# Ledger of designs, part 4: VH-VL binders against Protein ULTRAPETALA 1 (ULT1)

Target 1, 237 residues: Protein ULTRAPETALA 1 (ULT1), of Arabidopsis thaliana (Mouse-ear cress) (q8gza8)
Amino acid sequence: MANNEGEMQCGSMLFKQEELQEMSGVNVGGDYVEVMCGCTSHRYGDAVARLRVFPTGDLEITCECTPGCDEDKLTPAAFEKHSGRETARKWKNNVWVIIGGEKVPLSKTVLLKYYNESSKKCSRSNRSQGAKVCHRDEFVGCNDCGKERRFRLRSRDECRLHHNAMGDPNWKCSDFPYDKITCEEEEERGSRKVYRGCTRSPSCKGCTSCVCFGCELCRFSECTCQTCVDFTSNVKA

## First folded at step 1 (VH-VL)

Design i2 (framework fv_iluzanebart)
Fold by ESMFold2-Fast, scan of step 1:
Structure i2 (fold): chain C 237 residues (1-237), chain A 121 residues (1-121), chain B 107 residues (1-107)
Amino acid sequence: as target 1 above (237 residues)
Amino acid sequence: EVQLVQSGAEVKKPGESLKISCKGSGYSFTNYWIGWVRQMPGKGLEWMGIIYPGDSETRYSPSFQGQVTISADKSISTAYLQWSSLKASDTAMYFCARQDYYDSSGYLDYWGQGTLVTVSS
Amino acid sequence: EIVMTQSPATLSVSPGERATLSCRASQSVSSYLAWFQQKPGQAPRLLIYGASTRATGIPARFSGSGSGTEFTLTISSLQPEDFAVYYCQQYDNWPYTFGQGTKVDIK
């Protein structure tokens, strides 16, 4: 009961029922809403896919363009490129969803609500405006005390440190890179963390949170974890 | 236990320099912003500026730009507010407070006890 | 800069009564609004953040509501320890700004 009222990240709370009523392919997940989407190219016609909308503003696409296509965790821009629109860079207008039986561009839908909100918040950051990518804080648990420690993902270096900590099964409070802390310090706030686990590999030690599927800051070309591999594969055309 | 402990009260003459301190403990000092807030006698709260101790990035309110310098020494978990030349109009209570930067929110969650600065001739 | 206006300047209420304090922003601040309580000789204390979320340890009689430009702090049954000055603060846009304060005084 307390969880249901406190779960602001719950997929069923992202949009009102009437906002989704006319959309095709609606499936409400734990922390996302999924709908049918597509992109039309001159050469190949319609490429169909599934779009997941997260409360962080992240958008993730799993391609269903052809039988046997296994592309997943695509950003809308990567999906636009995958569908045959390599130079357009107008995914808000070129990726569509079906509403009332008609193709409606994402730019004219409620589905960009959290994306737009996230972008607006980043532009009003009290740090350096325009110099940072807007990433949600992530947490790493101590192997000794079990307390979570907060990583503020504001730069590529900070994302790298978090990624490395997630991959270390023996990570401890003393390994925290930003300060000398011990297991005696209070656990940092985790109540508003949004989990983005690796659905295809739940045991992936390096990417249990999957903070940003399309972001170069959170994904590393030299990393062999499934999330980094998937990102690299999905970005290439 | 999160604590911000500020330096003691100061009595100064116009033209003198001053540096007051705010020491954080019980949390990761380099992961939170420290804000400085002024309260003139009998008046409300005024935002002065903010510093991120991890990289010493600072941002000042326009009304305080050039009037004060905010700095931090992360090796001793201490933030500073400094004047090169005090004026009688600087007489006020000065608070430091921790800013929780989660989801770009930026609210002040823990406050120091305040440092009273009196400037009189 | 966003100007925060609080009303009334002073509110006289008896213990046990409901107190309602208003805060208005000169432009939309979404839900990026906090409420603070300050007693004489003390530092401010965070009550509410995100317009409606109670800070840890804050009694249930304190509640916040509103979004955009109009915000309200409600104290459902005023206790003797609640007589203080209350400030709202927006943190949506830099520079962050406080309201001028509402003094809640004993009747």
Scores: ipSAE 0.000, ipTM 0.441, lowest interface PAE 13.2, mean pLDDT 77

Design i3 (framework fv_iluzanebart)
Fold by ESMFold2-Fast, scan of step 1:
Structure i3 (fold): chain C 237 residues (1-237), chain A 121 residues (1-121), chain B 107 residues (1-107)
Amino acid sequence: as target 1 above (237 residues)
Amino acid sequence: EVQLVQSGAEVKKPGESLKISCKGSGYTFTSYWIGWVRQMPGKGLEWMGIIDPSDSYTRYSPSFQGQVTISADKSISTAYLQWSSLKASDTAMYFCARLPDYGDYEAFDIWGQGTLVTVSS
Amino acid sequence: EIVMTQSPATLSVSPGERATLSCRASQSISTNLAWFQQKPGQAPRLLIYGASTRATGIPARFSGSGSGTEFTLTISSLQPEDFAVYYCQQYNNWPPTFGQGTKVDIK
């Protein structure tokens, strides 16, 4: 199988073009394909990174969590631990990539093709049918206590409520729309570098449930804030 | 403190309707799924279904589809389990539990104390 | 639906002894298995997830092992408070399913 291995060293041969079409951050290297990835901890939110997939089945992650983070060549398990999920040991489910504007766990992608071929084959499927369109967590600071509060951007309504909170200089914990939170509650760790919205494809027609960069359907057309106005002004009908 | 607090015990007659509650506190309620588990007297645990409180999306175990309704009111951090017409066979302890987001079906890490429902004539 | 089968139905052990509980899945579930402890009148308590990872606050005497279809929970030195019913649960496929339980009784 040396001849086949040699042919597979070209990164452009690792996956079909259509298999990568909707993924965010796709860069093709000499012997790898790189995509944007992340891991969400329930307490600390999103950690964003870059995932490299090699024909050997090796997976390497470069963390982009905070300025000055120099963690390079992490395994997915090490990245899961680094992101705040130290005891989970479920990186195939907890490390995600963005496909069609949604967080998709590695276990549900073609990116584990070579990993699965080099490892014992497992028949794991833990995703229910009808998986939801999901976006990264965002944080808004309380004007009264200064603590960051976590917003999950899973629906259009949640994106709008986050959008409105970001635009309100007097926003406070008691204004959080879904949970009765007071200034006495503990602060959650702020999300590391986050990706907001869909894949940023110019052809994107729809994260109908969230704000999306480069997609008109994900913006709030009736909103007069500078961000929404700028987006609408730059989009051809 | 992260908690799920359930409503008190209920004694009902067959044919009556009932709605029991599960209230989350100490965490962002909409960031976690809420699941419901039935335990009949002297029996083991049975998975009933889950709800995402952020948009009220529900998924039911095939054994419970059409038998009960799961709902949530995110404005008061409360999930509900409801019967339109109770049967004696619905006599059981009902637990709610918190699950990882996005349908990951990890492990139930925080549980309510349970609501005992007794249905007798 | 994945069927989870636990054995034995009842395990009688003395305090200080080792207890080993078994759980079998009707098809491969990788390591997507959790163990719960339930005492009379109480809610279930998470002990182990991912087949072998102890939950926060769970004593070191509890350990889990296995993958695929065969799993074990081991209590290395049984304490009086460990006499309870133990359930395994798979979360590999929807719907999640529990085993029927193993009751750990005093010998």
Scores: ipSAE 0.000, ipTM 0.409, lowest interface PAE 16.4, mean pLDDT 75

Design i4 (framework fv_iluzanebart)
Fold by ESMFold2-Fast, scan of step 1:
Structure i4 (fold): chain C 237 residues (1-237), chain A 121 residues (1-121), chain B 107 residues (1-107)
Amino acid sequence: as target 1 above (237 residues)
Amino acid sequence: EVQLVQSGAEVKKPGESLKISCKGSGYSFTDYWIGWVRQMPGKGLEWMGIIYPGDSDTRYSPSFQGQVTISADKSISTAYLQWSSLKASDTAMYFCARRGIVGATEYFDYWGQGTLVTVSS
Amino acid sequence: EIVMTQSPATLSVSPGERATLSCRASQSVGSNLAWFQQKPGQAPRLLIYDASTRATGIPARFSGSGSGTEFTLTISSLQPEDFAVYYCQQYHNWPLTFGQGTKVDIK
C-alpha cells in the first residue's frame, strides 16, 4: 500500500537511524535533526546546547548554558565564542556531541555531511549552470518489464507523473506512451537521487519544478493524497 | 485500448442543472489532462477548460470561467462538466479529449464521441 | 488570447488534386500547433502535431509545415474520404485556441 511506505518528511531522511543510534538528545523535526551539543572552555567549563542540522547545510545552536539566555539561533562559531573560546576559530573541533557517553567533536561525526556539501556548492565555479538544480532524478520500477524508468522532475507535469507512479504499486511504463519516460528507451545510467527532497532550503521560494517534502511551491494544488495532506498539515503550523 | 466514452444526449429546460461525464479507459487516467471542447450547431471548436485528475488542477478559458465547473473522480476514471443553471445558449455538442503532459504529448490525441446538449423551453 | 485565423473558409477541389490549407496565429506559437480533421457527426481526429509530425495511422499524403505565425496543411492527392472540415489549434499559451475551420468540399 502507498500509505504504509514509511515517513515522508524531509528531516527523517537526513541520516540513517544507525548513524544517530548512540547520540544523546536526538529529536527529528520536519526539516532538521536535533542533538545535544556543547563546547568546553578552560575558564568556564562546559556550555551545553542543542544543535539543529538542516538539509541546506545550515547549523543552528540554541544555548542552554544559563537560565534566561536569549541566544537561540547561534552559528557554531558564534556558540564557540559565546562559550568563552572567542579567539579559537576552531568550532569543528571544539563543538562536540555526546556519542556513547563520550564527547565527540563535530569534525568526527556525520552531522557535517550537509554542511560540507553546501560549502562545496558555494565555492566559486565557472560551472554554476549545474549548481542550481533544485532536484535530482528519481527512479521507479516498472511492474511489467522490470526496468527502472528515470524521472527527471524538470517540470510540474513531470513531477505529477512521478507523484502518480509513486502512489501506484502496480505502475507500468506501458501506460505512459511518452518517449522521454518509456522503459524501452535507452538512457544514461548516471546520477541517482542520494537524498530525498529539495537540494535547496525547505523555505526555498524558487523551487517550482521539483517534488520535495519541505517546499510549498513543489506541492500540487488541491491534491488530497496522504503525502500532500501530510505536507500541508505540517506547513500550516 | 485507449478510449474516452461520454454520457448520452441530454434535453433540458433553461434554469435546470446538468452534469455530463467522460470515462477514460485503457490508460492511466491520473497521468493525463482531460479537456472539454464546445461546438455550437454549425460552428467551430471552442476550448472550455481542462483538468488534471491526479491532483484536480483545473484551468478554464476566460469565456467559460464561472459558467461551468469541471471536476473528476479518479476512483472511477471519470471527468465531469457541470452547469448550475442552463441557458438556451448552452445548446451544443460537448467533447472531452485527452492531453498529455508538458514536454511529451501537449496536444489532444484521443477524443470522446461527444454529448449533445439541447436546452429549449 | 492568441487568435487563430484559417483560410480559405471553403476550398473546393476534385479527387486526386492537391489541397493547401493555411493557418495564421496573432502571435508566435513556435511549433506548438496541431491540425484536426472532423467529418459530419464525428469527433475531431488528430492529423498533425508539433506543426509537422504526423500522428500515428495518418496517411503520408497529409503533411504540415510552418513555424511561428504561419502554418500550412497540405493533402498531396485528395481522396474521397478526405472531404471534411479541418481545424488548426495552438497549445503554446493558455487559453488553448482553435481556428474557425476550413471546409474541404468536392467540386
Scores: ipSAE 0.000, ipTM 0.400, lowest interface PAE 17.9, mean pLDDT 74

Design i5 (framework fv_iluzanebart)
Fold by ESMFold2-Fast, scan of step 1:
Structure i5 (fold): chain C 237 residues (1-237), chain A 121 residues (1-121), chain B 107 residues (1-107)
Amino acid sequence: as target 1 above (237 residues)
Amino acid sequence: EVQLVQSGAEVKKPGESLKISCKGSGYSFSNYWIGWVRQMPGKGLEWMGIIYPSDSDTRYSPSFQGQVTISADKSISTAYLQWSSLKASDTAMYFCARLYDFWSGYEMDVWGQGTLVTVSS
Amino acid sequence: EIVMTQSPATLSVSPGERATLSCRASQSVSSNLAWFQQKPGQAPRLLIYGASSRATGIPARFSGSGSGTEFTLTISSLQPEDFAVYYCQQYGSSPYTFGQGTKVDIK
């Protein structure tokens, strides 16, 4: 029972009650803790939202800045941008929570505990190249005009967009997710050898799939395609 | 500190050749496009062209194609703008600039101080 | 080539007032538009990129809006150091053309 090492991970175990006692909007879920948060910008004033903290270190924000706002499951950096601080890149200082009625930056709260632990594990063996950010570009050919369009593989979502495009035999320029383009647009120039693959690792030569052998962020553990299965199997040796 | 430093002012006669420079520091020079912009006395900005130093891929504005040559030497982090035969109409301030978001755009975020080129007959 | 047209050619405003500058593209450039500030004897300075994103170190009083062919730069409370020439530039298709500039002068 009590104090058993076999206690399941749940929201009530993420933080001590005393650590949350003065925070506004506290709701304890099954595997997360939710609090009221916000971000202040000169352009829009205060944007109010809800922040969920997970034991994995994931942070999810649901914006409540205006009635009808449909932004859900934003990262803190994305919420900072949504709130009008797009160039700040200081979400730990600019996203705040209410403690004792006062705005307190996330950097001064216990809420970053799991985020910090997760971040340290990712950078433990590689200080020059973060596992957090994908650093590879790939190209997808249009089925109509044959022109190649550049996909930035900087996040898991962007890797998923590329994976989906590669799996679509009828992919066209009109399906390009970053802009509205047609077959009349010219191909982007530049060294394709430099732009393909991982430019931050000399040992990464790139690949024709949604994964890079040297970049775990590029793989989809949930994907059952042969390339993703093979990558996962080969990495573990 | 990311910085672009251009060569000093030049006074030339029509028909002479000229090569001006733009040296980058504080960033990975080979991984960013360098652009050249002309500003004639009392006039606005004119985009001349860009170069990617790593592979020397160069794109010119049609109005400058064949009028100038853009080149780069990545070993010394320097880009160049060159004329084989100057004309009085080449009298202008020439700026170099770094294009900072190659993945999503070609925004010129860091600029050199400019090189004044005066061509007098 | 895409022609960029700025209006007005000259805008006279007093310190503390709002300034609104317009930029029109002859065809759609999506959000591939930048705004630059240039003071006499100086190189241009990037203010806004992607039509609405402020560049690093640019004060919050500068904001950009628009997409496609119609774009606006707004300075919410003009400071003495903001009197300059402002240029828009499209980078949606080569050649990456500039507008002719709007001169913001003291009234």
Scores: ipSAE 0.000, ipTM 0.390, lowest interface PAE 17.1, mean pLDDT 75

Design i6 (framework fv_iluzanebart)
Fold by ESMFold2-Fast, scan of step 1:
Order: C-alpha cells, then structure tokens, then sequence
Structure i6 (fold): chain C 237 residues (1-237), chain A 119 residues (1-119), chain B 107 residues (1-107)
C-alpha cells in the first residue's frame, strides 16, 4: 500500500521538468525525485539502482543490480563499494545517471544541488562529520517497553512519523516502521551516543542550549533554522 | 583521577541573574555527558537536564524547560547552569554529574553548589 | 513521567544487621535502575546500576535485584559508614526520575 496520500506536491518542486527531461527512470514522489542510476566496475560491469534525491540533501540508493537484491537504503558511497569499487572514494564521479542515453556522472548533473547546499553548510561546522552534525533528533516514549525511540527528523516521512507518535497517547514502538540500515549505519545504533545541534543556522536560538518548539504536539517553537523550517514544512505536506 | 569541581556558594536576591559552573578534569570532557540535579533543603533529588559538551546538545526535564539554561565551554572543560531571573523557590543545592552515555546513570558527581535566594 | 516510590521512608537498623530497601516504578523500567547513597553534606555516590551490577569500589555487602517495576537494595551486614539516605533512579525513559529516598538510621 502507498505510504503517502497526495504525495506529488513537494517532489515536483525539487527540479524543473526540463532539468529532468532527458533522464532515464524519472519518478516524482511526495518529497523526492527518483532516477535510474548505476556504477561500473571492471570486475562486475554495470550495477544498476534507483537514486532518490530529497530536499534535505539526502541521497538514497536502492540496489537493483540483481533481481531480488535485498539491499536496504544505501548512501552513494556504499553503493560505489557494493558495485565493486571497494577502494574508491569518488562516488560523485563513479555513480552515474543516464541522460540522453549516455552515462553522466552525478558531479555533472543538477541532482547534487540540494546535497551540495546541505554539505556546504555542515562543512562550515565540522568537515569530518559531514551531514551527520546537521540533523536533529527527537524521542518518544514507548507505552509498552518503556524505552524512548529516536526519530531523526531529516525526511518528510520521519517528521510525519514523529508528529503522529507525539499525538498518540498509547503509542508503541512495535508500530514504528523498521529502521532503514545503510553503510553509514550510525555509531548510535551500536552505542547510545547521539550527535545533535543546529549547525545549519548560527543564529538559531535554542539549538545550542535547549530544545526548539514549533508546535505543542511536535515540540518545535519559532526556530528559524533550516532543519526546523524543513520539519514544519514536511509535517504539513 | 576523574573530578568534577563546582563553583562556590551563592547568595542572591529574587530577580537577579546567576551562572554556576562545573569543571571536569582527569578525563576527555567532550566524550561524556554532564547532568544537573537539584536538591531542595531537606528534600530528594530532581533531575533538571543534561548536556553533551562535544556538540552542546541539551535536553531538559519538562519541569525545568524555560526556567534554566545549561551550556558548556569545551575549551576550559566547564559546564554551566544559568538563571536569567532567580526566585526564592530556586533555593537549593545544585549538583553536576557525569554520565558515560545519555541513557546510563551518573558515575561521578561534583561536590554541589548551594544557592540561597532571599530578600 | 515515571514515578519512583521507595519504602520504607525510614529504616532503623543496628550495626551487623541486614537492611532491605524497596523501590517501585509506576511503569516498567526493565533493568535500567540505579541505586545511590548520600551522606549528610555530601554528593550522591553510585552503588548499583543495571538493577544488580555493583559500581567500581562498592563493597560486596551491597546487592541489588529486581526487574520491571519492583526492585530491592540489600545491605547484608550494615556497617557504621552505611548510615545514609538511599535513592533509586530510573534511566529507562526521559525525564530521568528519582525516588523520594529511604533514610537508614542507626538504632
């Protein structure tokens, strides 16, 4: 079943139609644009996959290299390694999309627009951490097991799931969708270390010393940092 | 040797601002959480909030959200608890304490800072 | 919030006797429970974490047990230095909460 009802709104705003016109496998979702992508290695040839581009700058790849391949969400770097380029660290040049029937590296496409904007802001605060130091987390208590569950609030779906959990006085973590596992599975999965902060806006009040509250249910109030603006917009979408 | 050393006792009037400190030594300050706990005279312990000095992430008890500010200066391995306007009901002993992980108990405690607010 | 209730409020024990302190959570905290000792004029000291694991340097006469909602701290042969207030604390869920304390007095 479809997860998002009326999902075409936000994804259609990410790129102009003419920017996507010659690309193969274009599908516009609620908060993403999806295209066919791939990576070539000498040993294995072409590995093909689906790339989703989000307004947050997140890039997710689902491998389709083998029928029935059950790879979860991969980062472009993880997909580059999965495709047989284990020693390469140049996914922007090695992962390609098809434009006009030709393989075009991601670095030469508009698909990195939001990634570059997000990465530029994050690198101002911490180069080695990349996008990880620019995300926000919130916690909701499970009424069954008693532990708090982490919501990362970086995508529309994550913001919606958090908003729904906050509004449900009998929320249980068994109702939470299985976490998406990537090659960048956070250290926090194996440890309880969390990294937070609002590095995307130096003027954001409350992101350095307190929680920002936008509404009573979702606990964000008047924070003007890009992460909180994105959260508020995504909850409504 | 792990130590948390807190600033000295304070005597204040209602409406005044105050900032008390907690200095960590003998460990990597940015790798551990610092929590703040209030103990009113003759009463038990109340958790106020916590900070991760490595990135200044904070989380507060709902009872203290908006009443205090927790911060840290990692260049001098010091965490802070601050009031913009003190009330007589803020009279208490304030402890800082270290946790190795957000979801684990406090393993080392400061000696406490007594704050007295009276006219 | 999870409410932690300790009993008894005060316990009078002679040196060498066994003391048993109880802590009840308003909802399950699994084994995410710690016990602290506080002497007059001093900061709290961690005794037990994970419901039953002794912290470094804590004497073997201190033991913890329980899971879910019911927990106990036992001092098997009370020494003069053990007269103090004892607090339980859950760290299963935000906000972190403490019990109101049990005062162990000398008889």
Amino acid sequence: as target 1 above (237 residues)
Amino acid sequence: EVQLVQSGAEVKKPGESLKISCKGSGYRFTSYWIGWVRQMPGKGLEWMGIIYPGDSYTRYSPSFQGQVTISADKSISTAYLQWSSLKASDTAMYFCARSPEWELPYDYWGQGTLVTVSS
Amino acid sequence: EIVMTQSPATLSVSPGERATLSCRASQSVSSDLAWFQQKPGQAPRLLIYGASTRATGIPARFSGSGSGTEFTLTISSLQPEDFAVYYCQQYNNYPLTFGQGTKVDIK
Scores: ipSAE 0.000, ipTM 0.390, lowest interface PAE 18.2, mean pLDDT 73

Design i7 (framework fv_iluzanebart)
Fold by ESMFold2-Fast, scan of step 1:
Structure i7 (fold): chain C 237 residues (1-237), chain A 123 residues (1-123), chain B 107 residues (1-107)
Amino acid sequence: as target 1 above (237 residues)
Amino acid sequence: EVQLVQSGAEVKKPGESLKISCKGSGYSFTSYWIGWVRQMPGKGLEWMGIIYPGDSDTRYSPSFQGQVTISADKSISTAYLQWSSLKASDTAMYFCARVSGYDLGYYYYMDVWGQGTLVTVSS
Amino acid sequence: EIVMTQSPATLSVSPGERATLSCRASQSVSSNLAWFQQKPGQAPRLLIYGASTRATGIPARFSGSGSGTEFTLTISSLQPEDFAVYYCQQYEDWPLTFGQGTKVDIK
C-alpha cells in the first residue's frame, strides 16, 4: 500500500542531519533528499548520477553519466541497467552512494528507510508493480527534428508507445508524452559509454529487434503489423 | 550454421582432475553467454552456471559454487568446465548451450546445445 | 530459488491424441519460461520460449500458454517422434531452474 502520496512533507524532515553528514552531494528539496550516487559496470566503469529519496518510498535517479544527458526519473533498477549491468538485477547492492569518501551500497544506508516502510505496507498490487523489467530502453528518431527520444519500456503502456512510434513512418517527438532529450554514444566526452544498443545480441544493434523476440508486453493481438501477426500466429499453434 | 561442439567422453578415477571443452562456431562467440547443464544418469537437467566469453563474467548456481570452475578462451571460441578433484557423484552427461535473448539479464533461455560430454567416475 | 514442478511425471498417450503437460512455479516467473524436448541419447531441443513463442522450426502442433505461476505445453496431435521427456525452465531469477521433467510414453 502506498497511501502517503497525498501527504506533504519537507525534504529536510526525511532524515536527521547526522544521518546525512558524511554523504556526498546532499541537497534538500521540497519533498525529497538528493545525494550523489553511482553504479559500476565491469565494461564501462562508473556511472555517476543523483538519487532523490521521497517520503512515499519512491526512489528516482537522474543520470549524469554522459555530458548532455538529460535523463530523469529512472528507477534504481533502470539506472543499474542503464549503467551497463545487464546481468545484475541487484540494484540495492550495485547502486552506491559516497559516504566518507567510500562507495557504500544502498542496502547498507539509511536511504532505503522509506522504501522499506513502503514495501512492508505493500499490497499485492504494489508487489506486481515491482515485477522485473524485461526490456532494454530503446530510442526512436524524430522525423521532424532528427533527435532521438528515449522509450524506457518499463510497462505495457510504454511498450505500446514505442510499438506505435516504430510503426509510424511520420512519427515526430511532439507526439511524445514529455519532452526528453537522449544522449548519443557519439556525443560522450568521458571514458564511459552509454546507449550502445544491444551488446549481447550482435545481429541487433540498437534496433526494434532488440526490444525482445516476442512477449505479451511488446506484442499486441489487435495489431495488424507483420511482427504482431507473426507473434500471435506462433502462440496460437 | 550456429554450432557448439563438445569434447569426447571421459573415464576418470575419484580424485583426478578434468577439464572438458565446448567450441562455438557460426556466430560471434564473445557476444553470447554459454551455460553448462548437468544430467545425472536417469535424472533431469540441472543448471550449473554461465560465462560471458567477452569479459569472462561468470555466475554459478549455489549448489555448484566452489565445486567446478567455468572459463573461456575467446581467441579459440572455446568454453571450459573444470574439476580439481572428481567424485563418483560427478558421473553425468554435461551439456553446454548458447544463451539467447536480446537482453541476457532478463532472458536466459538456451537456443543451441552441444551434443554433450559423458563423464564417468568409477571406483 | 524458484522451484519448478511438472505434472504428471509420466503421461501415456496414443498417437494422434492430444497431450497436455503442466508446469508450476513456486513464485511468479512472468512469461519467462521455456519448454525443451529431450529424446534418449540426445541433447535437449528448445521448443518454446517466453511461455508461448515457438522456436524456429518447431511444428505448429506444439503450443505453450500461461503466465505467472501456471503454465501448460500442449501437443495437439501426438506423432511417433514426439515420445520424449519434456522440461520446463524459468529464467525470471537466478539461479535458473528446470522442472523435473514429464515423460510422454506410448499407450
Scores: ipSAE 0.000, ipTM 0.400, lowest interface PAE 18.6, mean pLDDT 74

Design i8 (framework fv_iluzanebart)
Fold by ESMFold2-Fast, scan of step 1:
Structure i8 (fold): chain C 237 residues (1-237), chain A 121 residues (1-121), chain B 107 residues (1-107)
Amino acid sequence: as target 1 above (237 residues)
Amino acid sequence: EVQLVQSGAEVKKPGESLKISCKGSGYSFTTYWIGWVRQMPGKGLEWMGIIYPDDSDTRYSPSFQGQVTISADKSISTAYLQWSSLKASDTAMYFCAKGEDYVWGSYFDYWGQGTLVTVSS
Amino acid sequence: EIVMTQSPATLSVSPGERATLSCRASQSVSRNLAWFQQKPGQAPRLLIYGASTRATGIPARFSGSGSGTEFTLTISSLQPEDFAVYYCQQYNDWPYTFGQGTKVDIK
């Protein structure tokens, strides 16, 4: 029954053995897979190198273009430039590996799997201020002692505690499982400016566009409040 | 494609100043926190502090506040760690790392290769 | 500050065996805990965040569990490339703190 996609036959766990079998220069390291790669330019012809693929999505190239070339840990874009394609922005198509004796662009290989996953995460952050989870510390007044209690909102459990406190008009801090921190303490005041505000201005504390109104950390499928119901209904494509 | 490239190894004498660098590429440098982590020879990781490059908001571990200065130059996508006067006890590997979350800097998802700083007379 | 304590200091495991590493926090960190792998001469690599979520590209043999003050990293079938030092880090409260590390040796 169990899904075991991570239990690859390849020693590195990065790619299946059959995915690498026809590639030239395959060397499986502890945290990377290395293959022969190259880039062809009109001016210099073929520049041959070694490409290392990391599970983080990092791609590192060590150039072997000429005896004495000491270029190491190049990005694919830097290698494209080094090979004589100074103005090109198409390293996914211009850097190739050898598969079955033929030059195959990186864009047509499994080697970009982790790079693509990493790049989508980064692109989302750059595309929109709302693309990343944007939480901030919140304070809920105790109905018994009258003091505000800090909710950090860094995890689903913390968001659940805040969600429950906000939904309880008679909430009391005696039920709070964490240390009670007041806004008068220096540590608390300092922490607020780091964790509150929008991504454009961490000092912004009142911008509604920067407050998280819905994500899997702060909305609960078992909750019957309208906000949670609306969120979970919309998630079910 | 996200990459943090640190400056090369340094050999210094006690009392000298030093500034090491960490250049980010492949992501929006100004919108993510960058932190510094010290690792003394044969010892574990110590969190030193973190900076948000867009406004230079900086937070230090109490054990490092006043001992080092963390700064960033967003025009060249580079963060810095600086000592005004090095001590032999500053001998360590120094890593820079990118925070995953741009709101609170949370966990480090990408790391630089490290800069070895050796301070001896 | 929150003190993170890892155990054991050193763990020797035969290839294919299960390795279990513990991390304890001096006070609750909820699920705001990450695990990192560091091989000799290399930078640390993120394995797990949010106590149990695998980072991109991390093999399924790595799993994390726990909440509050007690956390575990499990490697279900240890491979030769898993020889490394493993660190836990809490990011619940400033300053962020690391454990002292657990060294995993391949028998």
Scores: ipSAE 0.000, ipTM 0.392, lowest interface PAE 16.9, mean pLDDT 74

